# VHH binders against Probable asparagine synthetase [glutamine-hydrolyzing] (asns): the designs that were tried, part 16

Target 1, 187 residues: Probable asparagine synthetase [glutamine-hydrolyzing] (asns), of Dictyostelium discoideum (Social amoeba) (q54mb4r2to188)
Amino acid sequence: CGILAILNSLEEASKLRKKALSLSSRLRHRGPDWNGIYQSSDSILTHERLAIVGLENGAQPLLNEDETIALTVNGEIYNHEKLREDLVATGKHTFKTHSDCEPILHLYEDKGDDFVHMLDGDFAFVVYNKKANSFLAARDPIGVVPLYIGWHKDGSIWFSSEMKAIKDDCYKFQPFPPGHYFSSKTK
Below, E stands for the ipSAE of ESMFold2; O stands for the ipSAE of OpenDDE; V2 stands for 0.75 times the mean of E and O plus 0.25 times the DockQ between their complexes.

## First folded at step 9 (VHH; framework vhh_enristomig)

Design u3 (from d3 with Y101T; at its last look DockQ between E and O 0.91; V2 from the best seeds 0.73)
Fold by OpenDDE, look of step 9:
Structure u3 (fold): chain B 187 residues (1-187), chain A 119 residues (1-119)
Amino acid sequence: as target 1 above (187 residues)
Amino acid sequence: EVQLLESGGGEVQPGGSLRLSCAASGFTVSSSYISWYRQAPGKQREWVSTIYSTGRTYYAESVKGRFTISRDNAKNTLYLQMSSLRAEDTAVYYCARGPYTLEGEFDYWGQGTLVTVKP
């Protein structure tokens, strides 16, 4: 699987979409693949996966109930059952998928940036709130799942599971360090 | 307010053992992943070990088999049991609740506790 996120771009929406799709396609490694995309006026999240991979895990990006929050993630959340139970118990959330990663979406919805420490898993993700125009990226403490961050000249922030999707467009890029987060609220 | 306070450091001979403690307040240790880090003089900070909310643990290769991370939920305290200590284990040891800022700052960590391994 591969993820790409472009946040707060000044590029025209249609051009941004074409760019994102082109770059995301670089993350395809095998035969027929599936591409998911979520786009707002200035931000895009994409997810590439093998078509053979069942949809029971939820097509990505994952969306909350009113589709104002989008999540693209690689990896696995091991304590997803407990997280799901707790979230359901609040009465505030309706889960759409059986994805182990969906709790991330709802935790972000409830807690903002302060939830990543609750996770047990191997993960790299970007979650975007269209309504609040905010986002959060995080990588697991051990760094099992790769993630890269890039800075574009227009001020946009890019994230990708592979460097090749961001290196050509960003003037600065680096590996996203394990156990770290990047928040639009504190940047 | 989240606070972490390390203790238990000291001087020990090679091959010796030492147990560090990290007293946490303002949050529940069993609901978070928490890590030990260390920084030797003149060297970069180094990840040592992590315990997840589920109790799952990870270790740096340099300490695997010698160090054990654990917690006491009732005391809301994190521990690092160190055995077979080596000179290269000499460092200030920190506990921190993740995740951390991209700039490399810990949002929540203590002042650290010094471990010195020498004959």
Scores: ipSAE 0.773, ipTM 0.890, lowest interface PAE 0.6, mean pLDDT 93
Fold by ESMFold2, look of step 9:
Structure u3 (fold): chain B 187 residues (1-187), chain A 119 residues (1-119)
Amino acid sequence: as target 1 above (187 residues)
Amino acid sequence: EVQLLESGGGEVQPGGSLRLSCAASGFTVSSSYISWYRQAPGKQREWVSTIYSTGRTYYAESVKGRFTISRDNAKNTLYLQMSSLRAEDTAVYYCARGPYTLEGEFDYWGQGTLVTVKP
């Protein structure tokens, strides 16, 4: 599976979409693939997976109830049942899928940037709230799931599972270090 | 407020053992993943071990089989049991609740405890 996220670009939305689809296609690696897209006026999240993987877990990017928050994620969240139970108990959230990663959506809604420490898992993700104009990217403390970050001249911040999706467009890029996060408030 | 306080460091001969402690306050130690890091003089900080909220543990290759991370929920304290110590283990050891900003901001770290393994 592969992710690409481009946040807060000055590019025209149609051109951004065409570019993101082209770059996301570089993340396909074998058999029939499936891709999903979430786009706002200045941001886009994509996800590439094998068509068979995740059929029962729902298509990515994953969305909250009113589709204002989108999540693109690779990995597994082993304590997802406890997280889901606690989130349901608040009375504020309705889950759409059985994805072990779906709790991340609602944790972002409830806690902003202060929830990644609660995750037991191997992960790399970008979560975006278009209403708040906020985003958060994070990588597990062991570094099992790869992630890269890049900076574009138009001020946008790029995230991808593989360097090849960002290296030709970003003036600076690097591996995203394990155990770290990047928040829109640090921009 | 979240606070972490390391203790248990000291001087030890090669092959010896030490147990480091990390007393946590301002959060429940079993609600988060928590890590030990170390920094030798003139070197970058290095990840050593992590314990997840569910109790799963992970170790850097350089310490596997020699170090054990654990916690005591009643005392809200983490431990790093270190055995078969080598000169290369000499460092200041830090307990930390992640994650970090890319700038490496020090919001939830202790002040560290020094471990010196004599040559």
Scores: ipSAE 0.655, ipTM 0.855, lowest interface PAE 1.3, mean pLDDT 88
ESMFold2 (binder alone), look of step 9: mean pLDDT 80; pTM 0.803
ESMFold2, look of step 10: ipSAE 0.574; ipTM 0.824
ESMFold2 (binder alone), look of step 10: mean pLDDT 80; pTM 0.804
OpenDDE, look of step 10: ipSAE 0.765; ipTM 0.889

Design u4 (from d3 with Y33F; at its last look DockQ between E and O 0.83; V2 from the best seeds 0.00; counts 0 for: pae E 2.4 > 2)
Fold by ESMFold2, look of step 9:
Structure u4 (fold): chain B 187 residues (1-187), chain A 119 residues (1-119)
Amino acid sequence: as target 1 above (187 residues)
Amino acid sequence: EVQLLESGGGEVQPGGSLRLSCAASGFTVSSSFISWYRQAPGKQREWVSTIYSTGRTYYAESVKGRFTISRDNAKNTLYLQMSSLRAEDTAVYYCARGPYYLEGEFDYWGQGTLVTVKP
């Protein structure tokens, strides 16, 4: 499985989409993959996975009820049952899938940047709010799931599971350090 | 207001043991993942151990089998039990609630407690 996210690009939306799909295809590692894409005027999130795996994990990016919030994620959230139970108890959220990662969507809705500490799991993700034009990327404290961050000359911030999706376009890139987050709101 | 306060550091001989404590306030230690980090003089800060909200634990390779992270929920306190201490374990030890901002100041770190392992 592979993620690519390009946030706050100056590239024209149609060209951004074509570029993101081309780069995301580099994250395919065997056989035909299923891919998903979520786009706003200046940002795009993609997810790649094997087509057979997709039958069991639900479509990504994952979306909240009105599709204003999108999540692209790799990993497992071990305490997902408790998180889901608490979110349902608020009466504010309707879950669309059984994905263990879906609670991240609704935690972002409810808590903004202040929820990653609650996650017990191996993960790397980007969650994006199209309405607020805000985003948050995070990686688990151990670094089990890979993530890279890159900076593009147009000012956009790039995230990917693998360096090969960002190395040709970003003038600077590095592994995203374990246990860290990057937030549009504090930048 | 989230606060973390480390204690229990000191001077020990090689092969000795120490238990570090991290008293937390402003949040419940069992609701978050919390980590120990250390920083030796002239070195970058390095990850030591993490305990997840569910109690699952992880350790850096350099400390596996020698250090044990734990918590006491009633005291809202995190511990690092260190044994078989070596000179390379000399450092200031910090507890921290993650995650940490990539480009900014740390969100929630203690002041640190010094551990010195004598030659």
Scores: ipSAE 0.479, ipTM 0.781, lowest interface PAE 2.4, mean pLDDT 87
Fold by OpenDDE, look of step 9:
Structure u4 (fold): chain B 187 residues (1-187), chain A 119 residues (1-119)
Amino acid sequence: as target 1 above (187 residues)
Amino acid sequence: EVQLLESGGGEVQPGGSLRLSCAASGFTVSSSFISWYRQAPGKQREWVSTIYSTGRTYYAESVKGRFTISRDNAKNTLYLQMSSLRAEDTAVYYCARGPYYLEGEFDYWGQGTLVTVKP
């Protein structure tokens, strides 16, 4: 799987979409793959997966109930059952998938940036709130799942599972360090 | 307010043992992944170990089999049991609640505790 997120871009939406799709396609490594995309006025999230990966786990990006929050994630959340149970118990959330990653989405709804520490898993993700125009990226403490961050000249922030999707467009880029987060609220 | 306070450091001989403590406040240790880091003089900070909310643990290769991370939920305290200590283990040890802000500084960590391994 591969993820690409472009946050708060000044590029025209159609051009941004074309660019994102082009770059995301670089993340395809095996035969025909599935591409998912979520786009707002200035931000776009993509997810590339192998076609053989079942849809039972939910197509990405994962969306909340009103589709104002989108999540693109690589990896696995090992404590997802407990997280789901707790979230369901609140009565506030309707789960749409059986994805182990969907709890990330709803935790973000409830807690904002302060939930990643609750996770046990191998993960790299970007969650985007369209309504608030905010985002959060995070990588697991061990760094099992790769993630890279880039800075674009227009002020947009880019995230990708592979450097090749970022390095050509960003003036600055680096590996996203394990166990870290990046939030637009602290930017 | 999240606070962490490391303790238990000291001087030990090679092959010796030492247990570090990290007293946490402002959050529940059992609900978070928390890590130990260390920084030797003139060297970069390096990751040592992490314990997840679930209790799963990970270790740097250099300390695997010698160090054990654990927690006491009742005391809201993190521990690092160090055994078979080596000279290269000499460092200031820090505990930090993850995740950490990208700019390279931990959001929540203590002042550290010095461990010196020498004959």
Scores: ipSAE 0.830, ipTM 0.917, lowest interface PAE 0.5, mean pLDDT 93
ESMFold2 (binder alone), look of step 9: mean pLDDT 80; pTM 0.810

Design u5 (from d3 with A96V; at its last look DockQ between E and O 0.89; V2 from the best seeds 0.76)
Fold by OpenDDE, look of step 9:
Structure u5 (fold): chain B 187 residues (1-187), chain A 119 residues (1-119)
Amino acid sequence: as target 1 above (187 residues)
Amino acid sequence: EVQLLESGGGEVQPGGSLRLSCAASGFTVSSSYISWYRQAPGKQREWVSTIYSTGRTYYAESVKGRFTISRDNAKNTLYLQMSSLRAEDTAVYYCVRGPYYLEGEFDYWGQGTLVTVKP
């Protein structure tokens, strides 16, 4: 699987979409693949997966109930059952999938940036709130799942599971260090 | 307010043992992944170990087999049992609740506790 996120771009939406799709395609592996995309006026999230990956895991990006929040994630959340149980118990959330990653979405709704410490898993993700025009990226503390961050000249922030999707467009880029997060609220 | 307070550091001889403690407040240690980091003088911060909310643990290769991370939920305290200590283990040890902001600052960590391994 591969993820690409372009946040707060000044590029025209259609051009941004074309660019994102092109770059995301670089993340594809051999074989039939599926591409998912979520786009707002200035941000876009993509997810590339192998077609053989079951639909039971939910097509990505994962969306909240009103589709104002989108999540693209690689990896697995091992404590997803407990997280789901707790979230369901609040009565605030309706789960749409059986994805182990969907709890990330709803935790973000409830807690904002301060929930990643609750996760047990191998993960790299970007969650985007269209309504607030905010985002959060995080990588697991061990660094099992790769993630890279890039800075674009227009001020947009880019995230990708592979450097090759970022390096050509960003003037600055680096591996996203394990156990870290990046938030639009703190930049 | 999240607070972490490390203790248990001191001087030990090579091959010795030491147990560090990290008293946490403002959050439940069993609901978070928490890590030990260390920083030797003039060196970069180094990840040592992490314990997840589920109890799963990971260790840096340099300490694997010698260090053990654990927690006491009732005391809301994190521990690092260190054995077979080496000179290169000398550092200030920090307890940190993850994750950390990309700019390199720990969001929640204590003052650290100094471990000195010398003959």
Scores: ipSAE 0.847, ipTM 0.924, lowest interface PAE 0.5, mean pLDDT 93
Fold by ESMFold2, look of step 9:
Structure u5 (fold): chain B 187 residues (1-187), chain A 119 residues (1-119)
Amino acid sequence: as target 1 above (187 residues)
Amino acid sequence: EVQLLESGGGEVQPGGSLRLSCAASGFTVSSSYISWYRQAPGKQREWVSTIYSTGRTYYAESVKGRFTISRDNAKNTLYLQMSSLRAEDTAVYYCVRGPYYLEGEFDYWGQGTLVTVKP
């Protein structure tokens, strides 16, 4: 399983889509692959996984009710049942899947950038709000799930599970350190 | 409004024990994952241990079996019980509520408490 996100690009949307699909294909592994894509005018999120792994967890990127918020994620959220219970109790959210990662969507809706500390799990993710044109990327405090960040000359910020998806396009890239976040609101 | 206050540092003999405390305010310690980090002079910050909201604990290899992270939810306080202390454990220890911003300082951390292991 692999993620790629390109955020706030100056590239024309159809060209951005072709590039992202090509780069995301570098993250494919053995067996039948499933790839999903979510795109706005200047941003794109992709997810690659074996189709059999995703049968119960829904297709990624995961989406909220009106599809304004998208999540691409690798990992497991061990306290997902409690998080889901609390989110359902607000009366504000409808869950579409049984994915243990789906609560991240609604936490971002409710709390903006201030929810990652609530997650008990192994994870790397990018969550994107198309309406606000905002995003948040985060990696678990132990660093079990890999993540890389890159900077493109056009000002876009890139995230990927593996450096091979970003190394040829970004002028600067590095491992995303465990326990950290990056937010569009803090730049 | 989130505040963390470390205490319990001091000088200790090699092989000795020490308990660090981290009093938290502005949030409930059982609702977050919280970590201990340490930094020796001239060295980079080093992750030591994390306790998750569910109570699961993780340790850096260098301290595994010697340090124990725990919390007291009624007191809203975390602890780091350190035993079999060695010279390389000398550092300022910080209680940190993660995550923190890439290329930045910790967002939510205390002033630190100094642990010195005598030669």
Scores: ipSAE 0.590, ipTM 0.833, lowest interface PAE 1.7, mean pLDDT 88
ESMFold2 (binder alone), look of step 9: mean pLDDT 80; pTM 0.812

Design u6 (at its last look DockQ between E and O 0.84; V2 from the best seeds 0.76)
Fold by ESMFold2, look of step 9:
Structure u6 (fold): chain B 187 residues (1-187), chain A 118 residues (1-118)
Amino acid sequence: as target 1 above (187 residues)
Amino acid sequence: EVQLLESGGGEVQPGGSLRLSCAASGFTVSSSYISWYRQAPGKQREWVSTIYSTGRTYYAESVKGRFTISRDNAKNTLYLQMSSLRAEDTAVYYCARGPYYLEGSDYWGQGTLVTVKP
């Protein structure tokens, strides 16, 4: 499975979409049978995976109830049952899939940037709120799941599972360090 | 306010043992993943070990088999049991709850100094 996210681009939306799909296709060695896409006026999230895996875990990017929050994620969240139970108990959230990663959507809704420490797992993700135009990217504390961050000259911030999806477009890029986060509020 | 206070450092001979403690306040140690890090003079801070909220543990290759992370939920405290200590283990040790801001300077506290004699 592979992820690509481009946040807050000045590129025209149709051109951004074509570029993102082309770049995301470079990640298919991780998930050759499926690609998913979520787009706003200036941001786009993609996911590549085997189609059969997605039937049980829900297609990615994963979406909240009104589709204002989207999540692209690689990895596993081992304590997902506890997180889901607690979120359901608030009475504020309805789960749509069996994905172990779906709790991330609702944690972002409830806690903003202050929930990643609650996640037991191997992960790299980008979660995006279209309504607030906010995002959060994070990587597990051990660094099991790869993630890269890049900066584009139009001011957009790029995230990808592999360098090859961002190296030709970003003027600066680097491995995303384990145990770290990047937030739209802190950029 | 979330705070983590390290203690238990000191001077030890090669091959010796020490137990470090990390007293937590402002959160419950079983609700988060928590890690030990260390920083030797002139070097970058490096990851040592993590314990997850579920109790799963992970170790850097350099300490595997010699260090053990654990916690006492009733005391809201983590421990790092270090054995077979080597000169290369000399560092200030920190416990911390992640994640860390990518470009920020996270407050790490004072830490606790472990000195393994040459």
Scores: ipSAE 0.643, ipTM 0.848, lowest interface PAE 1.4, mean pLDDT 88
Fold by OpenDDE, look of step 9:
Structure u6 (fold): chain B 187 residues (1-187), chain A 118 residues (1-118)
Amino acid sequence: as target 1 above (187 residues)
Amino acid sequence: EVQLLESGGGEVQPGGSLRLSCAASGFTVSSSYISWYRQAPGKQREWVSTIYSTGRTYYAESVKGRFTISRDNAKNTLYLQMSSLRAEDTAVYYCARGPYYLEGSDYWGQGTLVTVKP
């Protein structure tokens, strides 16, 4: 699987979409199918899936109930069952999928940036809130799942599971260090 | 406010044992993944071990089989039991609650010095 997120771009929406699709295709290692794309006025999230990955895991990006929050993620959340139970118990959330990663979406909805420490898993993800125009990226503390961050000249922030999707367009890029997060609210 | 305070460091001979403590406040240790890091003189800080909210643990290859991370929920304290200590284990040891902001300040304690020498 591969993820690409372009956040707060000044590029025209149609051009941004074409760019994202082109770059995301570089992340396609197995299978021709695109899982999905989520696009707002200035941000876009993509997810490439392997052909062997079933739909039971939910097509990505994962969306909340009103589709104002989108999540693209690689990895596995091991304590997803407990997280799901707790979230369901609040009465605030309706789960759409059986994805182990869907709790990330709803935790972000409830807690904002301060939930990643609750996770047990191997993960790299970007979650985007269209309504608030905010985002959060995080990588697991061990660094099992790769993630890269890039800075574009227009001020946009880029995230990708592979550097090749970022390096051509960003003037600065680096591996996203394990156990870290990046938030638009604190930058 | 999240606060962490490391203790238990000292001088020990090779092959010896030492237990570090990390007293946490401002959050519940059992609800978070918390990690030990260390920084040797002239070297970069390196990850040592993590205990997740679930109690699952992970270790750097260099300390696997020798170090044990644990927590006491009642005391809200993290521990690092070190055994079979080596000279290369000499470092200042830090505990931190994850995750850490990429371009901001991390929740680090002052650290505790461990010196392994004859």
Scores: ipSAE 0.831, ipTM 0.919, lowest interface PAE 0.5, mean pLDDT 93
ESMFold2 (binder alone), look of step 9: mean pLDDT 81; pTM 0.821

## First folded at step 10 (VHH; framework vhh_enristomig)

Design v1 (from u3 with E103F G104D E105S F106G; at its last look DockQ between E and O 0.81; V2 from the best seeds 0.00; counts 0 for: SAP .692 > .668)
Fold by OpenDDE, look of step 10:
Parts: C-alpha cells; structure tokens; sequence
Structure v1 (fold): chain B 187 residues (1-187), chain A 119 residues (1-119)
C-alpha cells in the first residue's frame, strides 16, 4: 500500500490530479492494483493498494458521512474495536466500513488534532478537512510505517509513504520522524 | 494543559538499578501512548521506551531486557525501571506524551531527570 497527499497546491485542479495520479502510480507494487483519490479545490489524497487485499476495509481514501473529511492511511490500528465502540456510543457517528482505520476519521471530527495519542497501531496517515481546509499527518511512535514530507515551491505540503513520490517535485523533503504529527493549524 | 514531571534520577554504580517516575496531569496516561526519552551529554535525544493506551510496550534495542516501562493508572504516573545500568545510560531522561510536533513547538515534555552511572 502507498499513500500520497498534496495539500494546498496552487496548481490547476486537472493538472494536479494528473500529477497526483502519476506520482501515486509509482507507489504501486507488482500485481493487480487499485487506486483511490479524493480531490478538493487545492488538495488531493491518494491511496494505492493491491486490488485483492483489504477489500473488507473499504476503498481509500476513507470519507466521513458528508464526505468533507478524507483519510488516507497505511498500517493497522490494533485498538480499533474499542475506539469504534466508544465512538458509536456517542451517538454522533455512523461507520461506513469495517476498516480498522475508520476510527481515525471520526476521532478527528470530534477531537481535532489531539487524538493520535489514543491510537495503538502501526500507521502513517493524512487526514484532510475540506470545510476547514485543514489537515493532519501523523506517524506511529515506533515508525513501523514509513512516511515522508515534502515542501513544494508553491507552498503546498506533500506527504508520501515513499520518497520517490515527492522528491522530484519538492525542493525540500525528509523522512517524517516516528511519533510525530504535522498540523496545518499549528505549523 | 498537559504537564509532565520527571523524578527519581540520581547517581548509581554500573550494574545498579534506578526507578524513574513521571507524574502526569492534563491527560490520562492509561488512554495515551507515553514515552521515555534520554539525552546524553553531547548527543542527540533518543527514544527509550513507549507504552500504548492498550498497555503494549516497546523498547529501544540498547535498553531492551534491562528497562521496563509501566504505569499506575490510579496515580496517573509513568515509570521506568532501569536495571543493569551502564555508563552509556548516563543521560537526562524525559517523559513525553506523543505525538510530537515536527517542529520545536507544542511538544509535551517534562524538565527531565538526570541519571548518572559511574563507578
């Protein structure tokens, strides 16, 4: 699986889409693959996976009820059942999938940036809020799942599971350190 | 507001043991992953151990088998039991609630407690 997120780009939407799809395809591995994409006016999230893997988790990016929040994630959330239970108990959320990662989406809805510490898992994700034009990226404390961050000349911020998806377009890029988060609200 | 206060540091001989404490406020330790870090003189801060909300624990290879991370939920306190201490374990030890900002702002760290291992 591979993820790519381009946030707050000044590129024309169609060109950005083409770019994102092209770069995301670099994240594909051998075999039948599936790609998903979520695009707003200036941001794109993509997800690449093997077509035969993870069908029970639903297609990524994962979306909230009104599709204003999108999540692209690699990894596994081990405490997802408890998180789901608690979220359901609030009466505020309707889960659409059986994905172990969907709780991330709803936790973000409820708590904003301050929920990642609740997670037990191996993960790297980017969650994007279209309404607020905000985003959050995070990587698990141990760094089991890779993540890279890049800066583009147009001011956009890029995230990817592999450096090859961002290195050609970003003037600056680096590994996203384990146990860290990046928020558009506090950058 | 998240606050962390480390204690328990001191001087010990090689092979000795020491138990560090981290008193937490502003959040529940049992509902968060929380970690120990250390910074030796002239070196970069390094990760030591993490305990997740589920109680699952991880350790750096350098301390694995010698250090034990635990928590007391009633006291909202994190601990680090250190045994078989070595000179290279000398450092200021910090507890922190993750995740941490990519930049040097907004992190939840304590003041640290000094551990010195020397004959």
Amino acid sequence: as target 1 above (187 residues)
Amino acid sequence: EVQLLESGGGEVQPGGSLRLSCAASGFTVSSSYISWYRQAPGKQREWVSTIYSTGRTYYAESVKGRFTISRDNAKNTLYLQMSSLRAEDTAVYYCARGPYTLFDSGDYWGQGTLVTVKP
Scores: ipSAE 0.669, ipTM 0.848, lowest interface PAE 0.7, mean pLDDT 93
Fold by ESMFold2, look of step 10:
Structure v1 (fold): chain B 187 residues (1-187), chain A 119 residues (1-119)
Amino acid sequence: as target 1 above (187 residues)
Amino acid sequence: EVQLLESGGGEVQPGGSLRLSCAASGFTVSSSYISWYRQAPGKQREWVSTIYSTGRTYYAESVKGRFTISRDNAKNTLYLQMSSLRAEDTAVYYCARGPYTLFDSGDYWGQGTLVTVKP
């Protein structure tokens, strides 16, 4: 499974979409990708997955109730049951899938940038709120799941599971350090 | 306000033991993952160990089998039990909750606690 996210691009939306789909294909999987893209006027999130994983964990990017928050993620969240129980108990959220990563959507909605410390798992993700035009990327403290960050000359910030999706377009890129996060509010 | 305060450092002979403490306030230690890091003079800060909210623990290869991370929920405190200490373990040790920003200023790294393993 592979992720690509391009946030806050100045590129024309149709050109951005074509580029993102081409770059995401470099992260190949064997099955069809029936809902692997989420786009706003200046941002796009993609996910490439194995077909069998999609059947078990729901289609990505994962979306909240009104589809204003999108999540692209690789990994496993081991304490997802407790997180889900607590989120349901608030009465504020309706879960749409059985994905162990779906709690991240609602944690972002409720807690903004201050929830990653609650996760027990191996993960790399980007969560995006279209209404707020905000995003957060994070990587687990051990670094089991790969993630890269890149900067494009148009000012956009790029995230990908593998360097090959960003190396030809970003003027600067590096591994995303384990145990860190990048917030649109602190960029 | 979330705060973590390290203590328990000191001087020790090779092969000796120390227990470091990390007193937490502003959150419950069992609600978060918390890590120990260390920084030797002239070196980059390196990860040492993590305990997750669930109690799962992980260690850097260089300390595995010699260091043990644990917590006391009643005291809201984490510990790093260090044994079989070596000269290369000399460093300032820090504890930290959850992730840090990618481009930090260093402000949220506290003073740490110095461990010196004598030659």
Scores: ipSAE 0.572, ipTM 0.809, lowest interface PAE 1.7, mean pLDDT 87
ESMFold2 (binder alone), look of step 10: mean pLDDT 80; pTM 0.812

